# VH-VL binders against Photosynthetic apparatus regulatory protein RegA (regA): the designs that were tried, part 20

Target 1, 184 residues: Photosynthetic apparatus regulatory protein RegA (regA), of Cereibacter sphaeroides (q53228)
Amino acid sequence: MAEDLVFELGADRSLLLVDDDEPFLKRLAKAMEKRGFVLETAQSVAEGKAIAQARPPAYAVVDLRLEDGNGLDVVEVLRERRPDCRIVVLTGYGAIATAVAAVKIGATDYLSKPADANEVTHALLAKGESLPPPPENPMSADRVRWEHIQRIYEMCDRNVSETARRLNMHRRTLQRILAKRSPR
Below, E stands for the ipSAE of ESMFold2; O stands for the ipSAE of OpenDDE; V2 stands for 0.75 times the mean of E and O plus 0.25 times the DockQ between their complexes.

## First folded at step 20 (VH-VL; framework fv_teclistamab)

Design cc4 (from bb4 with heavy chain D58E; at its last look DockQ between E and O 0.43; V2 from the best seeds 0.72)
Fold by ESMFold2, look of step 20:
Structure cc4 (fold): chain C 184 residues (1-184), chain A 121 residues (1-121), chain B 108 residues (1-108)
Amino acid sequence: as target 1 above (184 residues)
Amino acid sequence: QLQLQESGPGLVKPSETLSLTCTVSGGSISSSNYYWGWIRQPPGKGLEWIGSIYYYGETYYNPSLKSRVTISVDTSKNQFSLKLSSVTAADTAVYYCARELWLGDYYMDVWGQGTLVTVSS
Amino acid sequence: SYVLTQPPSVSVAPGQTARITCGGNNIGSKSVHWYQQPPGQAPVVVVYDDSDRPSGIPERFSGSNSGNTATLTISRVEAGDEAVYYCQVWDRSSDHVVFGGGTKLTVL
């Protein structure tokens, strides 16, 4: 599986990870290294911006809640310095305003924590679906997630198993979500 | 440095409810990368996972215990709790709380010291 | 339920290498984590994701995972390594944490 991943990545395998949670950052870095990426890590907005300016990567994963500020500042530098950088934003529940801002400045995709290394890899390499358009008015985090799930569900022709696979969630969890009405 | 500490009664009568609290210090329970779990160890036996909770309230339970288990979280107190109903002597164990670092699966990267709960009349 | 099998005990002389196995159907496709539990103490993770070490765990603790067997290797064993060692996985099909039964390492 590592050989398949390396062939899929092509020549430039550079990946910048930005997250101030050191145990998570280390675990994710090791997991992505095993998948063929060449890692640099940053634990702050300041560090992330410095690396993005000096050595703009082909790929980036950026946590939007950082102790010294908003990870959007790193996303902005990445987009400026390397327009073809594939940027995945990690966000916690209830961060709709941050997710909307990330889409507006051109993040490739966003993922809700808790993260899965396969989910992150697929999002970095995805050739298909982009982030949904931001809503005109901010919605609850549950509403944003529910809308994304419904869109993927319809694209999978209402196939629960395929939808769960694309969303990188357990089928049981998806069935519970689909059985409920839109939260708000 | 993040630390976990179990608290609660060390003695519980049969048929009653075992109730424990884990207090998180040196870090926030509202951390998106983590689940918070309970694991027990009967005397002289191995580790048994009881269940886990995410700070928004999503739970996973050991199927062998799930009819009797409730795990809850109180983010305002930086605590999570275990209730195990209808206890018997077989529920006598050291109970641990743990932080569970998630990346598509989890492992327990921080453990509490454990607290012995004895079920006896 | 997914089952992990460990030998009940392993004995090793100080300075030698201990190998503790964890058997499971296609365990090589899973991430395996290892915990050390010294007598009277809480468990501590010593290896995660098959082969990675948390900060503060010496390099003499290492791990591998392939096929149906994961292995924890402790080189240059010391008396202080005497403990019970558990392997653990997450079973995605059931959302269940699975521990092995534990291996008691005795240092003679």
Scores: ipSAE 0.765, ipTM 0.909, lowest interface PAE 0.8, mean pLDDT 85
Fold by OpenDDE, look of step 20:
Structure cc4 (fold): chain C 184 residues (1-184), chain A 121 residues (1-121), chain B 108 residues (1-108)
Amino acid sequence: as target 1 above (184 residues)
Amino acid sequence: QLQLQESGPGLVKPSETLSLTCTVSGGSISSSNYYWGWIRQPPGKGLEWIGSIYYYGETYYNPSLKSRVTISVDTSKNQFSLKLSSVTAADTAVYYCARELWLGDYYMDVWGQGTLVTVSS
Amino acid sequence: SYVLTQPPSVSVAPGQTARITCGGNNIGSKSVHWYQQPPGQAPVVVVYDDSDRPSGIPERFSGSNSGNTATLTISRVEAGDEAVYYCQVWDRSSDHVVFGGGTKLTVL
């Protein structure tokens, strides 16, 4: 988080953050400001929708699980108001399916929590494909990979960061994999 | 208002296992933005991080204690626990549980009051 | 292992400015967090992410971080500020939460 990375933002640097966790929201907002974004924050679906409707931003980070509803509703409004909005959805460990749904409806990408500001920034600014292509042999390959990853994960005392490091993969990718059931 | 409370025996015999539980109230331990940590402080000394856990079981341990430490979480009870095996007098300390806000790294934004655990025969 | 170094004590008169340093190798590339621990109490975060302040913490508390030194600055020190202050970082390479040794602030 403390690493000073240089990112190239578009001319419109507006970023909407939607999360009902105030301490987290505040911390993330500051982090993103330091990275050059112009921040507006919402702590509810209702507030997020209202802001999205009134002032559709160039970028958005939306937590899918909010106290008053589903962040997907905010994603929908953003997509309608500004189709070019780059939307990253944040999701907990158990909501990967919802995150995938968000991407299908227009989100640029999703990140599993916990995520850091660099990961968020990369996801927002990433060009091209956000999802890995399907493997040729998804079941067998995935099974082997999944089992291998699980094994390493356990060997790392269930430390995602350490596991990701050892497997030379992004923590986000590992989280995605770990969030899924065993391939059969 | 989130609150953390440590509980467990205040006295442990040498070579036994120290066991503490932190009960979280006013919020869910399943919050995806937080780790849950244990920190101890020997009398008159500084703070030492013991380890942290995420709600789905991801753990981090202080390498100096890793071989003796086990942290677990019980989301159904909104609790997380610390076990420290083979204790010695050096493990006498005030033990704190804390919520750790994560964003690339983490700091402890909410602390328990701490509980003194004395290792003595 | 990553090490944070703090002076063991700092003394200031009421109304003056206290500065507590936290030294670490290239600490400026890390996020530094500061805790206040009054006698017999649990620590409380007073500065996080080098210079951000939690709600409820007076503006008298500020932080900076550059190079090999982070600094907690307490302006217009009050008697109630007497406490031990700890700096803290997370070391990514080792996945360690590291605390400084603590600095006892005495208000004269």
Scores: ipSAE 0.860, ipTM 0.943, lowest interface PAE 0.6, mean pLDDT 92
ESMFold2 (binder alone), look of step 20: mean pLDDT 93; pTM 0.951

## First folded at step 21 (VH-VL; framework fv_teclistamab)

Design dd1 (from cc2 with heavy chain S30R; at its last look DockQ between E and O 0.35; V2 from the best seeds 0.00; counts 0 for: pae O 6.5 > 2)
Fold by OpenDDE, look of step 21:
Structure dd1 (fold): chain C 184 residues (1-184), chain A 121 residues (1-121), chain B 108 residues (1-108)
Amino acid sequence: as target 1 above (184 residues)
Amino acid sequence: QLQLQESGPGLVKPSETLSLTCTVSGGSIRSSNYYWGWIRQPPGKGLEWIGSIYYYGSTYYNPSLKSRVTISVDTSKNQFSLKLSSVTAADTAVYYCARELWLGDYYMDVWGQGTLVTVSS
Amino acid sequence: SYVLTQPPSVSVAPGQTARITCGGNNIGSKSVHWYQQPPGQAPVVVVYDDSDRPSGIPERFSGSNSGNTATLTISRVEAGDEAVYYCQVWDRSSDHVVFGGGTKLTVL
């Protein structure tokens, strides 16, 4: 873990983590516990929904890609059961549109994988609502990636360092990407 | 079971570029939860991280090697590669590729067997 | 740059407990990982995230981390435990994976 970030948690520190990668889930849970959250974990959409329905948490981190389905279903249950739940969705490459959809239906924010525990915590505790970039329907995965990077870049007021941080890229890597023309 | 295997020339001349490839088997390199890293170990010395890459191209490097290192990924071949330019005798080492787990911080849970690269004229 | 400090060597008799330390500035705020490297072999993670153990690693291996020191504890040491052990962290500020210098564990 990086430098300890001091965050002010509310009275309810309950956090639900939903991910079908058990080692990942365990690690994230431990990291978040270290940050003061009270953790409950789910390894499937079904389990996530069940927990969300039975014990709606104050915070949630949901992977959108799960073995048994789409994490959006968990997000929907959370929004229904606890509208004030702060939900961060995690998304891999190729699922940006889904992440945007998640935010539209009530997720607080989304993070592209990989994201560290500090980033997750920051997203969960951030003041106000974070808006993801507008969805695009590019013809290729490369175009999707490029456009996503460009949008994040713009959202960061064209700050390369901040953009790199958000995208979990090396600054030079990002610079190279930004210097290239749009892929088809 | 996920396995990593390093491949490339075991001998490189000074000032040339060291080039290695890591082949991933038993799993896809296109994983959202992992980086793919290179670590080296000079004979009789400790471990040194070189750099890591995400499957869609995000990289970070050891600052001491950054100017000479390029890591790339070929998802179609389920491989990722290391290039180290302007090599000297100091770059003689066993080179390992590894799967790097992220989450708060990073560690390597699966390693290749390593390949010795000797820099000699 | 972030630095991890390990003793160069630790010796222990069979059946006894070995403790290998890893020092770092406020290392307790980081997650520490430990690797075992037998002679001529690749490293294998034996403890990750301070105290978690991968499947297949004996319970004899445990870890702790607080303050400025992380510790790998190997109880009931066996001859097969003889290896070099490395601690490792990720430093977010510099975006570096950092290894300690390694500790050679000798089983007497």
Scores: ipSAE 0.026, ipTM 0.585, lowest interface PAE 6.5, mean pLDDT 87
Fold by ESMFold2, look of step 21:
Structure dd1 (fold): chain C 184 residues (1-184), chain A 121 residues (1-121), chain B 108 residues (1-108)
Amino acid sequence: as target 1 above (184 residues)
Amino acid sequence: QLQLQESGPGLVKPSETLSLTCTVSGGSIRSSNYYWGWIRQPPGKGLEWIGSIYYYGSTYYNPSLKSRVTISVDTSKNQFSLKLSSVTAADTAVYYCARELWLGDYYMDVWGQGTLVTVSS
Amino acid sequence: SYVLTQPPSVSVAPGQTARITCGGNNIGSKSVHWYQQPPGQAPVVVVYDDSDRPSGIPERFSGSNSGNTATLTISRVEAGDEAVYYCQVWDRSSDHVVFGGGTKLTVL
């Protein structure tokens, strides 16, 4: 998509994409190839598991709803076969419980659909630990987190709904955070 | 294979509301990777995007039409709809519905056959 | 308010190469999609994301995008390629789909 983003890939650039939506899978595969990844694709849980077992990739993007089952089964095989695999799961709108489950079994991050290829790439290349599950309660902002939320808010032109979507939180939760004074 | 079909009245009087429905077959409107859109084409003219909707109801509209347009979705009927109010002769066009594949932006990967709507007394 | 500009027409002889341009300010930073609309028919996408083809579109169709110009290239033009061709982008600043005005390809 945006060629102005800086991407640093490891020596192993292999990426497995698992999604049963063929037009989307092809579009995402081409977009990730342009970003330097070496692609393998699967359209089912069974096919994804077979590739993960035979040729465990350095990176994976896994859709959680597939014709033949739950993409979490692919995540489990990937984690077992290659503990350092960077795994991003894609989840349907409003499926936060599924996203929490993905993180608990070792996915590196999750993203809600509809997807943005740059967001997928950034999530795959993030060097931090696996993120904790999203909290159920509104977060009390500390200074660093509050500043991050304000930056995303400004990037979205102060659109609360878009900001909440990008931060993967409920609109009311974001509104409460935005209403608070800057933390000390 | 997914197909789209427009339906609705072919003749609408000036100042009234144009109302069209798009029926999705061979696939589900509840598809997370897609928006669902309306595009029109006046006779002999180019394509004009009207607006798009995600299946949970999030919308984008052409700014030049936004005050007059409403797009809605009915997932139980696998349909989405267009209402364009206060029509004039300038709204005479072939109206297309389309599936729009999203990856940070979208393109229309499936189109309906189009339906001509004439605005005339 | 983003504008795409296309020439109104292009004429080529069969077997030759047609090039259809789509001009826009900094269009090279956007993903450009191309549609073919044969007479009396609905449009169909022939190139997406500047240079990629959907399944079923022959390799004769290709695209490029750099600077202020995107180009659809049709090699070995056939009579069946006669159609109007539209470019399209998504303008993130307005959340708006923008089409070019269309280019009528005539096969002489």
Scores: ipSAE 0.780, ipTM 0.913, lowest interface PAE 0.8, mean pLDDT 85
ESMFold2 (binder alone), look of step 21: mean pLDDT 93; pTM 0.952

Design dd2 (from cc2 with heavy chain K66E; at its last look DockQ between E and O 0.36; V2 from the best seeds 0.68)
Fold by ESMFold2, look of step 21:
Structure dd2 (fold): chain C 184 residues (1-184), chain A 121 residues (1-121), chain B 108 residues (1-108)
Amino acid sequence: as target 1 above (184 residues)
Amino acid sequence: QLQLQESGPGLVKPSETLSLTCTVSGGSISSSNYYWGWIRQPPGKGLEWIGSIYYYGSTYYNPSLESRVTISVDTSKNQFSLKLSSVTAADTAVYYCARELWLGDYYMDVWGQGTLVTVSS
Amino acid sequence: SYVLTQPPSVSVAPGQTARITCGGNNIGSKSVHWYQQPPGQAPVVVVYDDSDRPSGIPERFSGSNSGNTATLTISRVEAGDEAVYYCQVWDRSSDHVVFGGGTKLTVL
């Protein structure tokens, strides 16, 4: 289903999608094409970098984990070649801290998988720090709390005291949480 | 490429628990793009979705079966499983496992071959 | 619960066009997927998201969805297209998958 949302695309509608999961990549590409984007796709870091070098897009969606490396390498090329490129990083469950670090370095935003095409479009077109709409695929409540804590921790440059202050919790409590593996 | 294979007993007695396992090969069950589902088809009848699981354990069940169904995942074995308790003859069906590609709505892009489970005394 | 309605059967001659309908209240607001199930085989998806085809599905399979009806269209029908066809949606309000009752396509 395409959502009947109104999206205001810029004059340059080019969108690069980088993801090594071919069925997902094709489904997402068709969905984004229906939303008015002009697509190029890449299934590897190497292919993504080549396209970003040759034809830097106005928009990009980049998966962090690819078979031939880290999607951050594509984000770096995109930021270098087109500073105003709007880059959304897709991240899997259990990698949220790396995605937050990617945003701090240059990605425009991140989304946790599983995601839908409206969430992706909203993230690409948001001009501020507005949060995306609530996803239909919620993580467990414990996992959501753990992911939020990891995000703030990375934003505070892994400073435990500053993170605890921003989360309004005791430092010792935070240390215990940070030492624990991700809950299911 | 990715393949799904159902396994388990083909005969189950009434009131017992039907237990099936789906083995994923040629790909990983630990993928963020997919749910993993069970669908059944009584002989000569249509398809009925049983439920779906995300590889970190989040589950969704058909409301008509929810009180009797448990779906679980074992990422270390690249498998997911179905348990259906208190079975009757009405639960006789071919049981399929499937990969479900999600993008705000999902469809089953890969199916297992199916396994017939007969409920009889 | 949300209900999808399909005709029980459709017959067409080889080379003609088959149209299989899937009726549902406001189905045009949903993404509709279509599966082909040949006799004795597992289903396989032939159309997803109303009108898109997976790799390996010929262009003669097409789909549309508006209002209260989605339609699978098979042009230049071949004997090998003889199967049961199911439509499917995901119903956001109930969080469950719904299949239509299936349509047996007979090629005479």
Scores: ipSAE 0.731, ipTM 0.898, lowest interface PAE 1.0, mean pLDDT 85
Fold by OpenDDE, look of step 21:
Structure dd2 (fold): chain C 184 residues (1-184), chain A 121 residues (1-121), chain B 108 residues (1-108)
Amino acid sequence: as target 1 above (184 residues)
Amino acid sequence: QLQLQESGPGLVKPSETLSLTCTVSGGSISSSNYYWGWIRQPPGKGLEWIGSIYYYGSTYYNPSLESRVTISVDTSKNQFSLKLSSVTAADTAVYYCARELWLGDYYMDVWGQGTLVTVSS
Amino acid sequence: SYVLTQPPSVSVAPGQTARITCGGNNIGSKSVHWYQQPPGQAPVVVVYDDSDRPSGIPERFSGSNSGNTATLTISRVEAGDEAVYYCQVWDRSSDHVVFGGGTKLTVL
């Protein structure tokens, strides 16, 4: 195993994972099992809601973008059935607003994809509003900025003008940045 | 079912740029769970990672090839591409595109069939 | 750069167990993945994250990883298992996907 991290789980170690990507779901499930969680998985909003209704878990990881709907619906059911459920929402960058909404309705935290199992575990087990520890090898500020720009560019359907406007950046500057390789 | 298919010229002259495209079908390249990678294998030799790209353009390259490699993605076409400049005979290889599943580290869960690129005069 | 070391070849009789090792400095602290590559074909992942199997991969394939050595174990080896097997890790410090040199498994 990559790193033997010791996590203190509660007496109830039940964890529901909701994601419609089977390979990802399977890999994450195995990773979380290795960390001591007892897993149930759902590949749809419908399935996630059903499980949440029937057997509300102590922990949950929910993807917001699912083929059959919005993972927020699962979050709502969890909050209704088990208010003490610790829920982490996983989301792509394009759904950050929805993730924030999830937290407002009772999710413990949200993580943007890609996220690893350790980050997920830390988010699930975090006490209070403590910030997670900084990663061991954080990206450089330049890399973070570059990726942010790329994300916005993608969100703008690769429209340079619109991207530049949203970033309050000169179009030529943006073009130069987009033409460059990702910084380390 | 997700499928990857490499396409491009099978013959490239020395000093020119090798250009390949990987077409993704049966799934979206814009998935946030995956990177998209290029791996090559010289005849009779082992596998060598070239580089990987995320759907919004973040790239990672093998340092040994970084100066010559450019990987790009076109989400509208559900494709990603490889450019390798200043090729020599040493760049003759079967080139694979692959989907890289990320969860703290990378492994390739879906591969293309590979395409042979020969560098010759 | 991080280096993975595999024996160049392993031979086993049908029905026996094959063990293919992958050596690396403190590899036990990394996640190791294994690929099978039959002759003339693309690689296929057979074990990921040290010991997990993709759907469709027989239980005969298993993996372990500790210390400086990861091992792919193939029990009840069949003729169809003849292939080159590669171990692979991701080295965070260098941002490298690293492959071993490959091990040719011959079924006698």
Scores: ipSAE 0.847, ipTM 0.945, lowest interface PAE 0.6, mean pLDDT 92
ESMFold2 (binder alone), look of step 21: mean pLDDT 93; pTM 0.949

Design dd3 (from cc2 with heavy chain S30K K66E; at its last look DockQ between E and O 0.31; V2 from the best seeds 0.67)
Fold by ESMFold2, look of step 21:
Structure dd3 (fold): chain C 184 residues (1-184), chain A 121 residues (1-121), chain B 108 residues (1-108)
Amino acid sequence: as target 1 above (184 residues)
Amino acid sequence: QLQLQESGPGLVKPSETLSLTCTVSGGSIKSSNYYWGWIRQPPGKGLEWIGSIYYYGSTYYNPSLESRVTISVDTSKNQFSLKLSSVTAADTAVYYCARELWLGDYYMDVWGQGTLVTVSS
Amino acid sequence: SYVLTQPPSVSVAPGQTARITCGGNNIGSKSVHWYQQPPGQAPVVVVYDDSDRPSGIPERFSGSNSGNTATLTISRVEAGDEAVYYCQVWDRSSDHVVFGGGTKLTVL
């Protein structure tokens, strides 16, 4: 499996992970190494920015909330220093609006924790499978929720039962949401 | 640095409810990367997973125990709890709480010391 | 339910290599984790995700996983390695955590 993913990564396999949870960071780093990435890790906004300035990576996974500040500052440096960097932002429960803001400033995609290494890999490598960029108009709370649900749905290969489990939602509720058009 | 400590009665009568609490210290139970679990070990026997909870209340249970088990979290006290109803002598075991690091599956990266609960008349 | 099978015991002399197996149908497609439980103590993870070590676990602990067998290998065994060792997986199809029955390592 790691061999197959290496063929998809291209010539520059560098990946920066930014998260202040050291056991999670180490586990994710090892998992991504097995998938063919070449890792650097940072446990702070300050360290993440320093690496992004000195050695801008091809890929990045950035947690938004760190002890010393907001991971959006790292996203901004990454986009400035390497416009083609594939940036995935990790977000906690209830922070979807902040994650959408990260996409507006240049993150490629976002994922909710608890994360799966396969989800992270797919989000980093997805070229046109992300939802459309947020419109310039304010996005309603319903649209924010709908966008998140659509992402999880695609990660589950459009399996409604699995999507409902990941979202901690009854299948009937999810089916009703999926049947509606995108809210304004 | 993060530590887990089980507490609760060491002796429970048959047909009653076993109740245990795990106190988390040196870290927060509101950790997005973790589940919080209960595992038991009958004397001289192997480990049996009971169930797990995420800090906003989502639960998974061992199907063999599901009808009798409730796991809950109290984030204000930095604690999570186990209730096992209708106990019998077969429920006599050392009960461990554990932190479970998730990345598409989980392993128990921190364990409590364990507490023996004896079910006896 | 998914079943993991371990030998009940292994004995080794100090300085030798211990190999503890964990058998399961298609276990090579799963992530396998290993715990050391010294006598009278709580378990401690020594290997996770087949072959990775937590901080503080020496390199003489290693793991592999392919086909129907995962293996924990302890090189240059020391008296302090005497413990019961458990393998563990998470079975996605049932949402179960599954432990092996445990292997008692005795250092003679």
Scores: ipSAE 0.772, ipTM 0.910, lowest interface PAE 0.9, mean pLDDT 86
Fold by OpenDDE, look of step 21:
Structure dd3 (fold): chain C 184 residues (1-184), chain A 121 residues (1-121), chain B 108 residues (1-108)
Amino acid sequence: as target 1 above (184 residues)
Amino acid sequence: QLQLQESGPGLVKPSETLSLTCTVSGGSIKSSNYYWGWIRQPPGKGLEWIGSIYYYGSTYYNPSLESRVTISVDTSKNQFSLKLSSVTAADTAVYYCARELWLGDYYMDVWGQGTLVTVSS
Amino acid sequence: SYVLTQPPSVSVAPGQTARITCGGNNIGSKSVHWYQQPPGQAPVVVVYDDSDRPSGIPERFSGSNSGNTATLTISRVEAGDEAVYYCQVWDRSSDHVVFGGGTKLTVL
């Protein structure tokens, strides 16, 4: 396995994962178990709320976009039942605003997908407002910019004009960028 | 249940461009948990990763093929495609599309049935 | 480039245990995934992340990874287990997926 990072968990190592993607949920659960957490999983808002209500965990990872609703509802229940619960919200790029809202209501942090188990663990265990360490192989600035543009483009339903407007770019410039391969 | 299906011509002439499409059904290609990959297997040989794409268009390619490979995605059609230019007999293979699950590392959890592409004059 | 090495073939009698190795430089620091490919069929993942099994894969399939060798273990081998097995990793340094050469498992 990748670098065995040693994490210091508290006495209560209970972790609730909420995600409606079963393969992803399973993989993440196993990864977190290997890191010392005691896992419960939920595949819906309803199930997540039920577990949070019955057995409030010390830690929680919640996807905001669920088939039956918004993961924020789970976050709210967790905050009510266990104010000291460390909650990390996982979300796609399109839901960053919602993720920020989650933090405002009591989530510890949020991570944009894709995120790995180490990042999740670091976010869960972070003391205070410390920033996570920089990645070992960070993307180039050009790659980051390119991906950002692509994400916005997708969010605009691949409307070049709308994308250009939102990015404050000339349409032709955007078209050139979109026609290029991903930078390294 | 998520299913992937490859489609395209089974015969391509040398120096031309191989073009395949993978159609995703039973689920959305617009998933933040997955990449979408192409893998090929020459007859009687092993598996070779070609490249992968994220739903918003971010791509990763096998360095040995990068100069000839283009992978694209059409979220509106729930499809992603492979183009391989300047093909030779060495590009004759069964081509698979696959869903690639990402969590700091990658593996293919769902595969298409594969489609044979023969490069011949 | 990162290279994975597998034996070309392994033979076992029914009911016995098959072990298929995958060698790689410091492979123990990577996550290894295993695929089963029956003749004429697409590959199917049987072990991921060194030792985890997808739903529907029998407990007879297990994996381990340490040092320079990952191992797929198939206990109580059945005739239906005859296939080519591939190990696979992601190489972070080159950002590409690497497959082993494959091991043909023959059930005698």
Scores: ipSAE 0.810, ipTM 0.937, lowest interface PAE 0.6, mean pLDDT 92
ESMFold2 (binder alone), look of step 21: mean pLDDT 93; pTM 0.949

